VH-VL binders against SWR1-complex protein 7 (SWC7). Designs and how they scored, part 21

Target 1, 125 residues: SWR1-complex protein 7 (SWC7), of Kluyveromyces lactis (q6cpf9)
Amino acid sequence: MSTQNDSIALLLLQITLYHQQELAHADSSLSLDELLVEPIVDNTVVEKFTSHSMVQIYAPELAPLNIRSIKGLISDLFTNTNIQEPKNLITLANHYYSERLNYLQEEKIPELIQQMKDEYRKLAE
Key: E = the ipSAE of ESMFold2; O = the ipSAE of OpenDDE; V2 = 0.75 times the mean of E and O plus 0.25 times the DockQ between their complexes.

## First folded at step 12 (VH-VL)

Design b03 (from b01 with heavy chain G112A; framework fv_enfortumab; at its last look DockQ between E and O 0.78; V2 from the best seeds 0.00; counts 0 for: pae E 5.2 > 2)
Fold by ESMFold2, look of step 12:
Parts: sequence; C-alpha cells; structure tokens
Structure b03 (fold): chain C 125 residues (1-125), chain A 126 residues (1-126), chain B 107 residues (1-107)
Amino acid sequence: as target 1 above (125 residues)
Amino acid sequence: EVQLVESGGGLVQPGGSLRLSCAASGFTFSSYNMNWVRQAPGKGLEWVSYISSDKDYIYYADSVKGRFTISRDNAKNSLSLQMNSLRDEDTAVYYCARESTKVTGWLHEYYAMDVWGQGTTVTVSS
Amino acid sequence: DIQMTQSPSSVSASVGDRVTITCRASQGIRSWLAWYQQKPGKAPKFLIYKASSLQSGVPSRFSGSGSGTDFTLTISSLQPEDFATYYCQQAYRYPYTFGGGTKVEIK
C-alpha cells in the first residue's frame, strides 16, 4: 500500500474522531462510544479535511469534495478496511498508523542494516 | 520560552465593556486550543470559555453566555475576550490558558491546561 | 454540570508530614481529572493529568490516584515550597469545573 493513501486515510479519521470528541464533550446526550461507530459527519469535518495542507499538496483531487463525497469516503473506510478488531474510528486509525510503521520497519530500517553489513564485509576482506 | 501574557484589565462600571487580550509566544499558537479561566478575590477557579485551534469549537460558561465573546487571531498569536454587560460578579483575575496536548503515536489527547498567563485584573463596581 | 467536591478546605501541616487531599465528582469522569497548585498572587501550576500521571518537572513526592468519582492527591513528605492551595479539575465535559480548593498551611 502507498504511504500517501495511508496518511490521507489516517488524517480523515483523526479529524473525524476529534470532531466526535468535541461533540460528546459539549452535549451530554451524545455518547463517544456510539459516535466512534457511527460518527456525525458535517461541514466542520469536510472543511477541515479538504482545506488541510496534506490534502491540498498531496491529494488535491480530494479538495473539491462535498459533504456527500466525504461521508462516502468514511463509509468506504469502514467497509473496505480489513481488520479483525471491531471497527470504529480508533481501530481503523490504528490500522493506517501501523501500516506506516510497518513500512519504516520492513523497508527503511532493513535497508540501513544491510548497508552497515556491506560496510563491515568490506572491512573484513 | 513558552509564555502567555494577558492585558486589558481595569476598573469598569456595571453594564460596561472591556476587551482582554492574551499574547502567546514560544510555541505554535495556531496548533493549540485555548481557554479563559477567572478567579474572584479570595475564591476558587472558574472556567469561562474555550476556543479550538481552528476556531470551529467555541464554548462558554452559563454565567457569561451572550455577554462574552472569545476570539483568536492565529496570524498575530493572540487570544481575545470581549466582555459586555459586565456585572459585579465578573470581578476577578482573568487567566488565559493553553490546553494540554499529549501525543501517543497518532493520537492527540487533551488533558486540561498546562500553560497559564500571569492574569489581568477586572474590577466591576459603581 | 459536573460538580467537584474537594476535601478538606484547609489543612495545617508541618514540613515532612504526609498530606492527603480528596476530590469527588458528581458523576463518573473516568480518569479525566487534573490537579493544580497555586501560590498566593500567582497563576495555577499544572501538576497531574489523567488522575495519576505527573507533569514533567513535578517532584515525585506528589502522587495522584483514583478513577470514576473518587480521586486523591498525596504529598508524601511536605516541603516548604509545597505550602499552597491545591485544586482538582474535571476535563471530561464542558463546562470544565474545579473543586473548591484545599489550602495547605504551615502549622
């Protein structure tokens, strides 16, 4: 998977989660546990996501999206993200965060280790 | 050095107005949610108002709703509190305070107020 | 609104004493409880977040505990610089609310 796609998905989930937290803090009739599963997506989420510098620079095709399209994108994340845990904003965000960590661990760190092994092999000749 | 400096306090008659300012320095102001908290003479702390970093979330204590307006200018690193229709019970030291942020991996969590200004005194009396 | 009841309102203690301050919320706030120290004429100083986690630079003689509705701040061996008023504050819902304060005075 692309690190750009994972980062954009994570951004949308973070913005959406923070919005639910503020809604639940301000309205005692709202439960954060319920909002994590069925989030309220309104123009605040849409504006924060589409105007974010990461979207503007790295995914400009998403910047003109309206509320219907952003709701669709969130629904797609819930539907299409394959995880074993019960799906909510936090478990989905953990998934996309861990994909970025796995990239660093599986590609960048081993590349540096191999470079060090190659340097030590030359010294042993 | 992380600092918050309030100004604009003074003596005012009931029904009058004041505008408080808070100048922020030493941190990325536009990334932090901000609060006003007040303390009447000899009394405890009372939360007054909150504004999120992007200004999308604004809340007030019931005692000040409709009379006070919180705002921020992220380009000038300043927080403001417009205080109208002032009453005797609004007499207090007013603090601006930065909301604490803790980052664990991808998660940003907010824990209340970790940086406070020195306060500015508002006195409402005839 | 969530009411925070703090006890005692004051305590007279000597250097080296153990001081315990309690804070009770009118409804469950999980661990979303902060403690502050305030000296006369100064702004509050943040001590503890999430009920039990010490802010950077706070001496280890300070400790916090509790979850739900009942919380405690403990100073294990009181030092001269610890004479102050201490406040709890819930960070669970707006409006944020504070306890009435506990003044720790030199005996």
Scores: ipSAE 0.105, ipTM 0.721, lowest interface PAE 5.2, mean pLDDT 88
Fold by OpenDDE, look of step 12:
Structure b03 (fold): chain C 125 residues (1-125), chain A 126 residues (1-126), chain B 107 residues (1-107)
Amino acid sequence: as target 1 above (125 residues)
Amino acid sequence: EVQLVESGGGLVQPGGSLRLSCAASGFTFSSYNMNWVRQAPGKGLEWVSYISSDKDYIYYADSVKGRFTISRDNAKNSLSLQMNSLRDEDTAVYYCARESTKVTGWLHEYYAMDVWGQGTTVTVSS
Amino acid sequence: DIQMTQSPSSVSASVGDRVTITCRASQGIRSWLAWYQQKPGKAPKFLIYKASSLQSGVPSRFSGSGSGTDFTLTISSLQPEDFATYYCQQAYRYPYTFGGGTKVEIK
C-alpha cells in the first residue's frame, strides 16, 4: 500500500477503535477485547469515515462507500496486513502508524528540509 | 489559560425549565469530550451527562434521562444543558467538566475529568 | 450501574500525618479510577487517573494504588492545604459514578 493509503487505513482503524471503546463503555454486555478483534461497524463509523476531511481530500473515491464496503475494507486490513503480533484494531493501527512515522522521518521531513534550504539560497541571492 | 465558565443557573419552580451554558476557552474545544456533573447542597458529586467531541455519542444518568438534553456548539466553544420538568432533587451546583486525554502516538485515552468550571447554581423550589 | 463505596466518610488528622482513603467498586473496573480533591465552595480538582497516575502539577505526596475493585488514595504527609473532601470516580462504564466522598478534617 502507498503511504497515503497507510494514513487512510490508520484513520479507519482509529475511528473504528474509538467506536468500539464508546460502545463497550455504554453496554456492559459488550467486551472490548472481543470488539477489538470483531469490531461493530455501523452507520456511525461509515459517516465519520466518509465525511472526514482526510478521506474527502486524499481518497475521495472512498467517500461514497456504504457499510458493506467499509466492513470489507476493515476485513481486508485484518487479512492483508503483515504483522507478527495477534491482529486486532490496536496492533493494526500500531503497524500503520509506524509505517507513516517511518515515511515522515526518512523521506518527507528530509525532502522538506531540502526544499527549505533551496528556498533560503534563492532568497540569499 | 484553559477555562470553563458555567452560566444560566437560577431559581425555578418545579416543572419549570432552565438552560445552562458552559463557555470554553484556552483549548481546542472541538477536540474534547464534555460532561455535566452536579452536586446537591452538602452532598457528593453526581455525573449527569456526557457528549463526545463529534456529538456522535451522548449519554445521560437515569435520573435525568428524558428531561435533560446535552448539546454543544463547537464553533462557539459552547456546551449546553437544557433542563426540563425540573424537580426538587435537581437542585444543585452544576459543573461542566472536560474529559482529559492522554495521547500515546496515535492512541488517545480518555481518563476522567481534568478541567472543571466554577459551577452554576440551580435551585428548584416552590 | 457500578457503585463506588468510599471509606471512611471522614477522617481527622494532623499536619504531617499519613492519610489513607479507600474506594471499592461493585465490580471490576480494571484501572479506570480517578481521584478528585474538593474544597468548600470550589470545584473539584483532578488528582489521579488510571488508579495510580499523578496528574501534572499535583504534589508527589499524593499517590494512588489498586486495580480491579479495591483502590487507595494516600497522602504521605498531610499539609495544611490538603484538608478537603476527596472523591473517587470510576471511568470504566457509563454512567460514570462517584464515591460518597471522604472529608479530611483537622484534628
Scores: ipSAE 0.740, ipTM 0.897, lowest interface PAE 0.8, mean pLDDT 94
ESMFold2 (binder alone), look of step 12: mean pLDDT 91; pTM 0.925

Design b04 (from b01 with light chain A34N; framework fv_enfortumab; at its last look DockQ between E and O 0.59; V2 from the best seeds 0.00; counts 0 for: pae E 3.0 > 2)
Fold by OpenDDE, look of step 12:
Structure b04 (fold): chain C 125 residues (1-125), chain A 126 residues (1-126), chain B 107 residues (1-107)
Amino acid sequence: as target 1 above (125 residues)
Amino acid sequence: EVQLVESGGGLVQPGGSLRLSCAASGFTFSSYNMNWVRQAPGKGLEWVSYISSDKDYIYYADSVKGRFTISRDNAKNSLSLQMNSLRDEDTAVYYCARESTKVTGWLHEYYGMDVWGQGTTVTVSS
Amino acid sequence: DIQMTQSPSSVSASVGDRVTITCRASQGIRSWLNWYQQKPGKAPKFLIYKASSLQSGVPSRFSGSGSGTDFTLTISSLQPEDFATYYCQQAYRYPYTFGGGTKVEIK
């Protein structure tokens, strides 16, 4: 469940980051560096996140969230994530990506390999 | 093979309208941002319009803003450019171009236009 | 808008020559600069992205350098197939803008 939350957190950060990049490209008055720390969260971010298949399938309780709630989630990620680097959308995303990757490499993949071996043995009998 | 094929070009009078199409194949069209770029006879390249993969972001050059409309149908792997109120200066070869995406871990970075169609010619003349 | 200025507009060179093309942005664009090659009657070909990264399949004789406002495309040893027009393009801000182009002609 924790690893699932990591994936959802990463998704939210990716969506938010991409939005900041697009906004910064479109508006010369905006600084990407500032947006990485204080991102703009609007209906575009909310719609993209809440309608995403990952959210619909793995975190349906997040599907009805509004702008305020999404802002809260992002704020919580900034507050509660323990990293050594300065906190911004990129460093936070890196953290959750690493957590997900570690889970896959150390737990999920070995588990799947074992399952495959077990099934193979059964078929060989 | 990754491919883009433009169509819809032709001769039109000033003030007329034309709709260009770009058919994509060989790649997951819905995952890529797309552009229209044009080139007047004997001139350089001019960016015309951009549309993100999810259609959430659309941008136009000032020269075509209010007259041109970019759209896409991801289910049909199709990009379109509706051109209204055409002017002589709109005469050009029109290219559809895919933005390159480089993936590093979780990060998707968008760079240049790595795939281009062969172009379709639009001639505005009375 | 960000203006891109290429120089020279044309250059005559021979096979084996070193060719250098410059591109200047009207404001800082960091490394968001791309280079394209275009031959007559053909669509542009993507060469270099992020100022210095070579696109897959592009010969190593092509290289890009620069950051901020000044950028350079270099062909270390010009080959017959390299005679073409080259364009720089900034991808830092919308609207995307191209340089005026540099035509590399046979001497």
Scores: ipSAE 0.693, ipTM 0.888, lowest interface PAE 0.8, mean pLDDT 94
Fold by ESMFold2, look of step 12:
Structure b04 (fold): chain C 125 residues (1-125), chain A 126 residues (1-126), chain B 107 residues (1-107)
Amino acid sequence: as target 1 above (125 residues)
Amino acid sequence: EVQLVESGGGLVQPGGSLRLSCAASGFTFSSYNMNWVRQAPGKGLEWVSYISSDKDYIYYADSVKGRFTISRDNAKNSLSLQMNSLRDEDTAVYYCARESTKVTGWLHEYYGMDVWGQGTTVTVSS
Amino acid sequence: DIQMTQSPSSVSASVGDRVTITCRASQGIRSWLNWYQQKPGKAPKFLIYKASSLQSGVPSRFSGSGSGTDFTLTISSLQPEDFATYYCQQAYRYPYTFGGGTKVEIK
């Protein structure tokens, strides 16, 4: 997938994961292990995601989404992400982090290095 | 220099109100969770309230729930504690404290209060 | 709420002595236990986090240990500047709670 799509997926997972931690930290009846598999998605998650600058800039079509649609995006991440580990918010986040890291290593950094070499060559002429 | 400075303490009758302020400097205030901790004369430390850096998570000790309100203004680097319906047992030195947090494997670890102000004194008596 | 019980309530010791302070949680808190030092008229000073990790600038004579419910702060060789009250605090769940304190007095 596109690096922007991976970055947006990672953002949603990070926001959702942090929310589960706070819920479990504040309420002894909630289990973080269970929430990592079946997260609570409420208006806090929705507002934090849709108002985030990465969404506003790189995926503005997601900014008007309601809670039902955001729950759908999270469900799609669980369903459509191909990983070997049991799926939870952490293993999904690891996956999208690795995809982003691979993009930087294989594509973006070599491209930037070439751009820097071209700029240096021009300055030396 | 990293610094927290409390203000707004004073003498108040039972049932009265006070607003405490905490001015932060020398660090990126909007990146840190903040706490209020109090200490009654001759007594130990008592945690009062917490607010997350993004303001979305707010918690209170049972002894102050419904009477105290924590808030922050990240643009002004300030933390506040609105205290209503004050009681004799609220008499204490009130500290604002910065929380140290580290992220390990996508999980936040709550490490404790690494920077404290010098405190402001609240006295509730008739 | 998680109750934190410190013992002893006070210690009288000589310079150079080894001082041990204990802290017990009413339920398991893993390693999420902090220690603070407070001198009269001063704000608390952060000493140890996550049971055993020293905060920057804390002398190596301070050490912490324990997990679960039982925790220990040790001062290996007491110095005159260590006269203070020490508090443990759990960071496992809200509300955060402190122990009752242990006053260390130089004989």
Scores: ipSAE 0.388, ipTM 0.792, lowest interface PAE 3.0, mean pLDDT 90
ESMFold2 (binder alone), look of step 12: mean pLDDT 92; pTM 0.938

Design b05 (from b01 with heavy chain T101Y; framework fv_enfortumab; at its last look DockQ between E and O 0.63; V2 from the best seeds 0.65)
Fold by OpenDDE, look of step 12:
Order: structure tokens, then C-alpha cells, then sequence
Structure b05 (fold): chain C 125 residues (1-125), chain A 126 residues (1-126), chain B 107 residues (1-107)
């Protein structure tokens, strides 16, 4: 459950960051550095997030969220994520990516390997 | 093999319309941002339009804004450029170009255009 | 818009020569600069991205440097296949803009 939440958090941060990059890329009046700390959350972000297959499958309760709710989620990530670096979209995403990576390397992959070994043993019998 | 193939070029009168197509193969088209870039005879390169992989972001050069429309069909691996109200200065070879990106962990960084088609020639002349 | 000023417009060189092409941006673009090679009748070829990163498959004799407003493409030892027109392109802001090009021709 925690790992699923990490993946969803990462997804939201990725979508949000990409949006900030595109906006800053298109509008010289916008500062990416500022947007990394105070991102613009609009319908594009909401639609991309809520319609994403990961959200629909692993967090369907987030599918009906609106702009306000998504802003709230992002705000919560900024507030509740425990990192030593200055908090921005990139550092937050790095954190959740690392958490996901650690889970995969230390728990999920070994589990799958064991399952494969077990299945192979059964086939050999 | 990664490939882009443009089509639809031809001779058209000023004020006319033309629709260019770009067929992509050899890669996951839906994962890449795409561009149109043109080159007038004997001249340099001019960026024309951009469309993101998800179609959420579309941009045009001022010279074509309001006249050209970029679109894509990811299911058909196709990029299009609808050109209306064509002018003499629109005469050029039109290239479709894939925007390159690098992946570092979770981060996708986008750089220049790493794959280009052979181009299709558009000639606007009375 | 960001203007890209490329110099020289043309350069005559011989095989084995060191060739340097400069690109200047009208404003700071950090490292968001790409270089392309184009031969007559062909589409441009992607050479360098992020000012100094060599695209896969591009010979090591090509190198890029610079940041901010001034950028340089260098061919350490010009080869016969390197005679072409080279373009810089900023990828910092829309609209994307190209330099005017530099034609490297045989002396």
C-alpha cells in the first residue's frame, strides 16, 4: 500500500514537473525555478493524472479529484515528505523514485526470483 | 529501423491549402514529441510547429500561426500538418522531426531532434 | 524570440584541419543548445545536445562547448565526410530557433 502510494506520488510529481517545464518553455515570463516550488496546477495536470492507467488501477479513489484536490495532494507532498534537501518538484520526485527503487530491488525482485525458482523446481519434478 | 517518411507536398497556388503527413515506424511514436521544420530553397532551417506526445502542448512559429495546424494520430503512428492560406514564403522542404529525450532515473530530459524524415517539398506559386 | 547568430557563414578548410564554429544567443539559454549537420539534398543530422553532449554514433572528433550565450562546435580533424552545413539550435524557449548555418567547404 505504501509502495503504491509512492508510485502514485511519483507519477503526480512527474506530470506536474513536465507541465511546469512546458509552461516555462513557452512563456518567458515564467520562472521554472519558481514553478518547481510553486507549480501551476490546472486542468491539464488534473486530466493527465486522473486519467492515467496507474491511478485508475491502483488508486481509483483519486480519479474523480478536481484541481483543488490535486493542489492539496501536491501541497501535502511538500509538507509531509521527509527529505533533507530543499523541497521542490525534482527533489520530491527523487525521493519517491528512490523509495520505489529500493522496494523493487530489496523486496519485489527477490520475491519474483524466488517464485521463479519454485516454479522451475516444480517443472523439474 | 527508426524512420520518418513525409508526404503530401506539391505545387499549390497562393491562398491554397495542403496537408502534409509523416509516417513513423521503428519506434514507439506515442512516446515522442514531434516537430515540423522547414527549409526554403537555399536557406537555413526554420522551426514550424511542435506537438507533444500526448497532444497537450502545441506550439507554432509566428510565421504560420493561425494558418497551420499540427496534429497527430498515435494509433496510426502519423503526424500531420494542415497548411491553409499558403504564401510564397511557405515554399520549402518540410521535415518532420522526432524530439530526442534522455532518461535519468525517473527524469526525462528533452533535447534536439534526433530523427528526421527525408522531407517533402511544398511549392507555393501562382 | 531568441536569435541565434552563427559565425562564420562559411569556412574553407582542408582535410585534417581544425574547424571551429561559433553560435551566439541573444539571451542566456544555459546549455540548451544543439548542433546539426546537413549535407546537400539530405535531412539534418543530430550531432550534439545540451551544448556538449555527443549524440550516439557521432565521431569523437566533434565536440561542443559553451553555456549561457556563447557556444562552439569544434571538429578537431576535418574528414572528407565532414564537408557540410552546420546549424545550431536553441531548445531553451519556444519558438525554437536555428542559427543561420555555417558551410564547411573544401579549400
Amino acid sequence: as target 1 above (125 residues)
Amino acid sequence: EVQLVESGGGLVQPGGSLRLSCAASGFTFSSYNMNWVRQAPGKGLEWVSYISSDKDYIYYADSVKGRFTISRDNAKNSLSLQMNSLRDEDTAVYYCARESYKVTGWLHEYYGMDVWGQGTTVTVSS
Amino acid sequence: DIQMTQSPSSVSASVGDRVTITCRASQGIRSWLAWYQQKPGKAPKFLIYKASSLQSGVPSRFSGSGSGTDFTLTISSLQPEDFATYYCQQAYRYPYTFGGGTKVEIK
Scores: ipSAE 0.730, ipTM 0.894, lowest interface PAE 0.8, mean pLDDT 94
Fold by ESMFold2, look of step 12:
Structure b05 (fold): chain C 125 residues (1-125), chain A 126 residues (1-126), chain B 107 residues (1-107)
Amino acid sequence: as target 1 above (125 residues)
Amino acid sequence: EVQLVESGGGLVQPGGSLRLSCAASGFTFSSYNMNWVRQAPGKGLEWVSYISSDKDYIYYADSVKGRFTISRDNAKNSLSLQMNSLRDEDTAVYYCARESYKVTGWLHEYYGMDVWGQGTTVTVSS
Amino acid sequence: DIQMTQSPSSVSASVGDRVTITCRASQGIRSWLAWYQQKPGKAPKFLIYKASSLQSGVPSRFSGSGSGTDFTLTISSLQPEDFATYYCQQAYRYPYTFGGGTKVEIK
């Protein structure tokens, strides 16, 4: 699985999570604890996500998506992400952050080290 | 040096309009949420308005809602407050202020306002 | 709206005294409280955030405590430069609100 796909999922979760905080911060009838499990997804979330440079560059097929499609992506994250903790926006974000960190440590850093070794050996010949 | 400088204050009649500006320097303005806070002569502090760094979240105190409009130009490092239908009770020193924050565990932590300008005086007199 | 009530409204103290200022919120705000110092003719200065965390450059004689609805600012040994008005402010919900202020006067 591509690190960009995990990064795009994390981006959507971050945008959605912050939106819930602002909604609860402004409206005393809303509970952040409830919103973390069943988030409100409106045009603000959609516009922030689809206009984001990461989406435009790395997932341009998502840029024209409407609100129902973005709600679908979020629902898919809740349904299809396998974690042991109770699922909410925070535990899902932790999961995708951990996947990104693991990729960096296990695959990308060793790859960069090997590239540096190869360049050094070429210079030494 | 991190600085905020307000301008645009002055004397205006009731029902008049005034536009305040705040110039930011020494920090990445587009990364910070901003506030206007006012202080009437001899009185305490009153929060007036807030705008998020991306302009998606804008809030007003009930006392100014519908009359004042906050805006920002991130390319020019400028915050503005358009003040319409001014009243005697709007007489105050107006400060622009930068929100202090941190993100911990994906949650935004709201700390208050860590950088303030020196203020600009608005006087509304009949 | 969350009302913030400060007490006392003023206090007279001598250099070296311990000064305590109380701030009460009309509803729970967890730890989302800030303290500011304002000297005459100047903008407020950020002292304390998150109820108890000291802003960079603030002398260690200042401390904050509390959570929920009851909060305290303490100056452990008052100095001449501490003559000022102090404000609390909740950052828990919009609209942000300030206490009425406490004037600290050096005897």
Scores: ipSAE 0.595, ipTM 0.833, lowest interface PAE 1.7, mean pLDDT 91
ESMFold2 (binder alone), look of step 12: mean pLDDT 92; pTM 0.941

Design b06 (framework fv_libivirumab; at its last look DockQ between E and O 0.92; V2 from the best seeds 0.00; counts 0 for: pae E 3.8 > 2)
Fold by ESMFold2, look of step 12:
Structure b06 (fold): chain C 125 residues (1-125), chain A 126 residues (1-126), chain B 112 residues (1-112)
Amino acid sequence: as target 1 above (125 residues)
Amino acid sequence: QVQLVESGGGVVRPGRSLRLSCAASGFTFSSYNMNWVRQAPGKGLEWVAYISSDSDYIYYRDSVKGRFTISRDDSKNTLYLQMNSLRTEDTAVYYCARESTKVTGWLHEYYGMDVWGLGTTVTVSS
Amino acid sequence: DIVMTQSPLSLSVTPGEPASISCRSSQSLLHSNGYNYLDWYLQKPGHSPQLLIYLGSNRASGVPDRFSGSGSGTEYTLKISRVEAEDVGVYYCMQALRYPYTFGQGTKLEIK
């Protein structure tokens, strides 16, 4: 999965996770532990995700997605993400955060440093 | 200095409306959930309404649902309570209160209502 | 709604002696995350409420260590190990587990 996809996956997980916490707080029939494994996805999650600036700028193809498609993306994260810990919204979020951090440290920061060196050389000439 | 200051209270007849404001200063208002809590003369505390930092989660006590509207304007650092169809039982001092949270392991953990305003008095009488 | 019941409703204490206030909830305040969603607030005469204890047993910033909260499930206790004159006021427990948040009736603490 591309770095942009990993960052977008993390965003979707964060929005979804916060929503479960609020639902469980408001409704005594809901268990947070259960929601972390089988989250409820409604229009609040969809609207927060599709309107988010990261989606608008870095993944604009996702902005018009409907609730069924967003539910599918979340389901795919559970199905396709391979981790050692029991899967829930928190452990999935930890995974994508670690992947994003590794990309920044190993690939993007060195790339930006090289781009800055190249631009400095052009200006010095 | 972290501060909350309520305004907009007054004396009105039943059926009228008032809009309460709560001006926040000394902290990043947009990062905090907010509550309204009231206290009738000589009585205990009663929670009225809640609004999350992003305004997506709003809850009311049953006795004010449909009559009161909580809102916020983060550009003005101000919390509001629009109070319509006022009744004599709405007579109280109204406090705004900041709800503290901390994110630990992706969860938003509750840390209580840690900052309260001085209150504004609403009197509903015929 | 979760009903919160405090006892006693009033308390007279000699300075330097301990005080204890009980709070009972109509249903468990223990969340699946392991925390008890029970706060304690003090309203001194002529003042706004102030947070003393959150999540059952955690002291808020600046609260003296003579205040302690304990309990779990449906029964909670606020203890003051040595009451001082500045502790006068009304103490409220509040559950924050479910909306609507609900307060106990209050316990008025006076110095005798």
Scores: ipSAE 0.317, ipTM 0.786, lowest interface PAE 3.8, mean pLDDT 90
Fold by OpenDDE, look of step 12:
Structure b06 (fold): chain C 125 residues (1-125), chain A 126 residues (1-126), chain B 112 residues (1-112)
Amino acid sequence: as target 1 above (125 residues)
Amino acid sequence: QVQLVESGGGVVRPGRSLRLSCAASGFTFSSYNMNWVRQAPGKGLEWVAYISSDSDYIYYRDSVKGRFTISRDDSKNTLYLQMNSLRTEDTAVYYCARESTKVTGWLHEYYGMDVWGLGTTVTVSS
Amino acid sequence: DIVMTQSPLSLSVTPGEPASISCRSSQSLLHSNGYNYLDWYLQKPGHSPQLLIYLGSNRASGVPDRFSGSGSGTEYTLKISRVEAEDVGVYYCMQALRYPYTFGQGTKLEIK
């Protein structure tokens, strides 16, 4: 999974997690603890995710996905993410946040700094 | 300063409609969940409706479902309550109330309705 | 719906004396996150409601430390250690665990 995909994964997890919290709040028959492990994915999640600017810009191929496809993505996150902790929406989100943070600190920011240095060098010539 | 100002109240006959507005200032309105709470004359408080900051989650008390519509225009920092098919029992002072929340980790934490408007009076009488 | 029951419905207190208001819920307000979703609000005469306590025991900003909330599960208490004239009004407990949010009947506090 690419670094950009990590951001998209994180977004999906955030949207899904927030959705579970709201659903559990609205329906007394639902347990948030259970939903964090087995989240409900409906049109609200799909619409919020697929219409998000981050998805539109960086992962437009995900924009036309339906509920089944989004459920599949979430399922894949649960299955394919390598973490030591028990898997739930929170621990997965923590993982992808960490991955994104590491990328920014170790790769993206240094790259931008180098680009700036190069530009200044050119201007000095 | 942080404040909410309701408007749109009035006297109407049963079956008529009113649209309440709540103007927010002094804070980032778009970041907050909002509620309508009403109080009939000489009675207690009664929660009416909720709308999340992103408008994706809306809830109503059963007695107003199908008749009232809560909405928001974040570009105008305004909360709305469209009230249709008004009944005498809808007579009340209507307050808009900000629900304070904070994201801790990945979960939204609840901090109560910490800001209330002055209220606007709705009277439904034949 | 969760039913909230307050007691007493009214009380008269001498300034400087303590006051206590009870709130009972028809089901536990303890969330899986460990917090009790019970708020206390005060509506002073001629004013809008104001938040006193959220999540059972957390004092809202600007609320004097003479106010305290306690309890868990289905039983909650708001205490005022030393009642002042400005504390006159109607106190409401509210559960925010489930929609619809529901209030207690209110407790009217007066000064003797």
Scores: ipSAE 0.511, ipTM 0.855, lowest interface PAE 0.9, mean pLDDT 94
ESMFold2 (binder alone), look of step 12: mean pLDDT 93; pTM 0.952

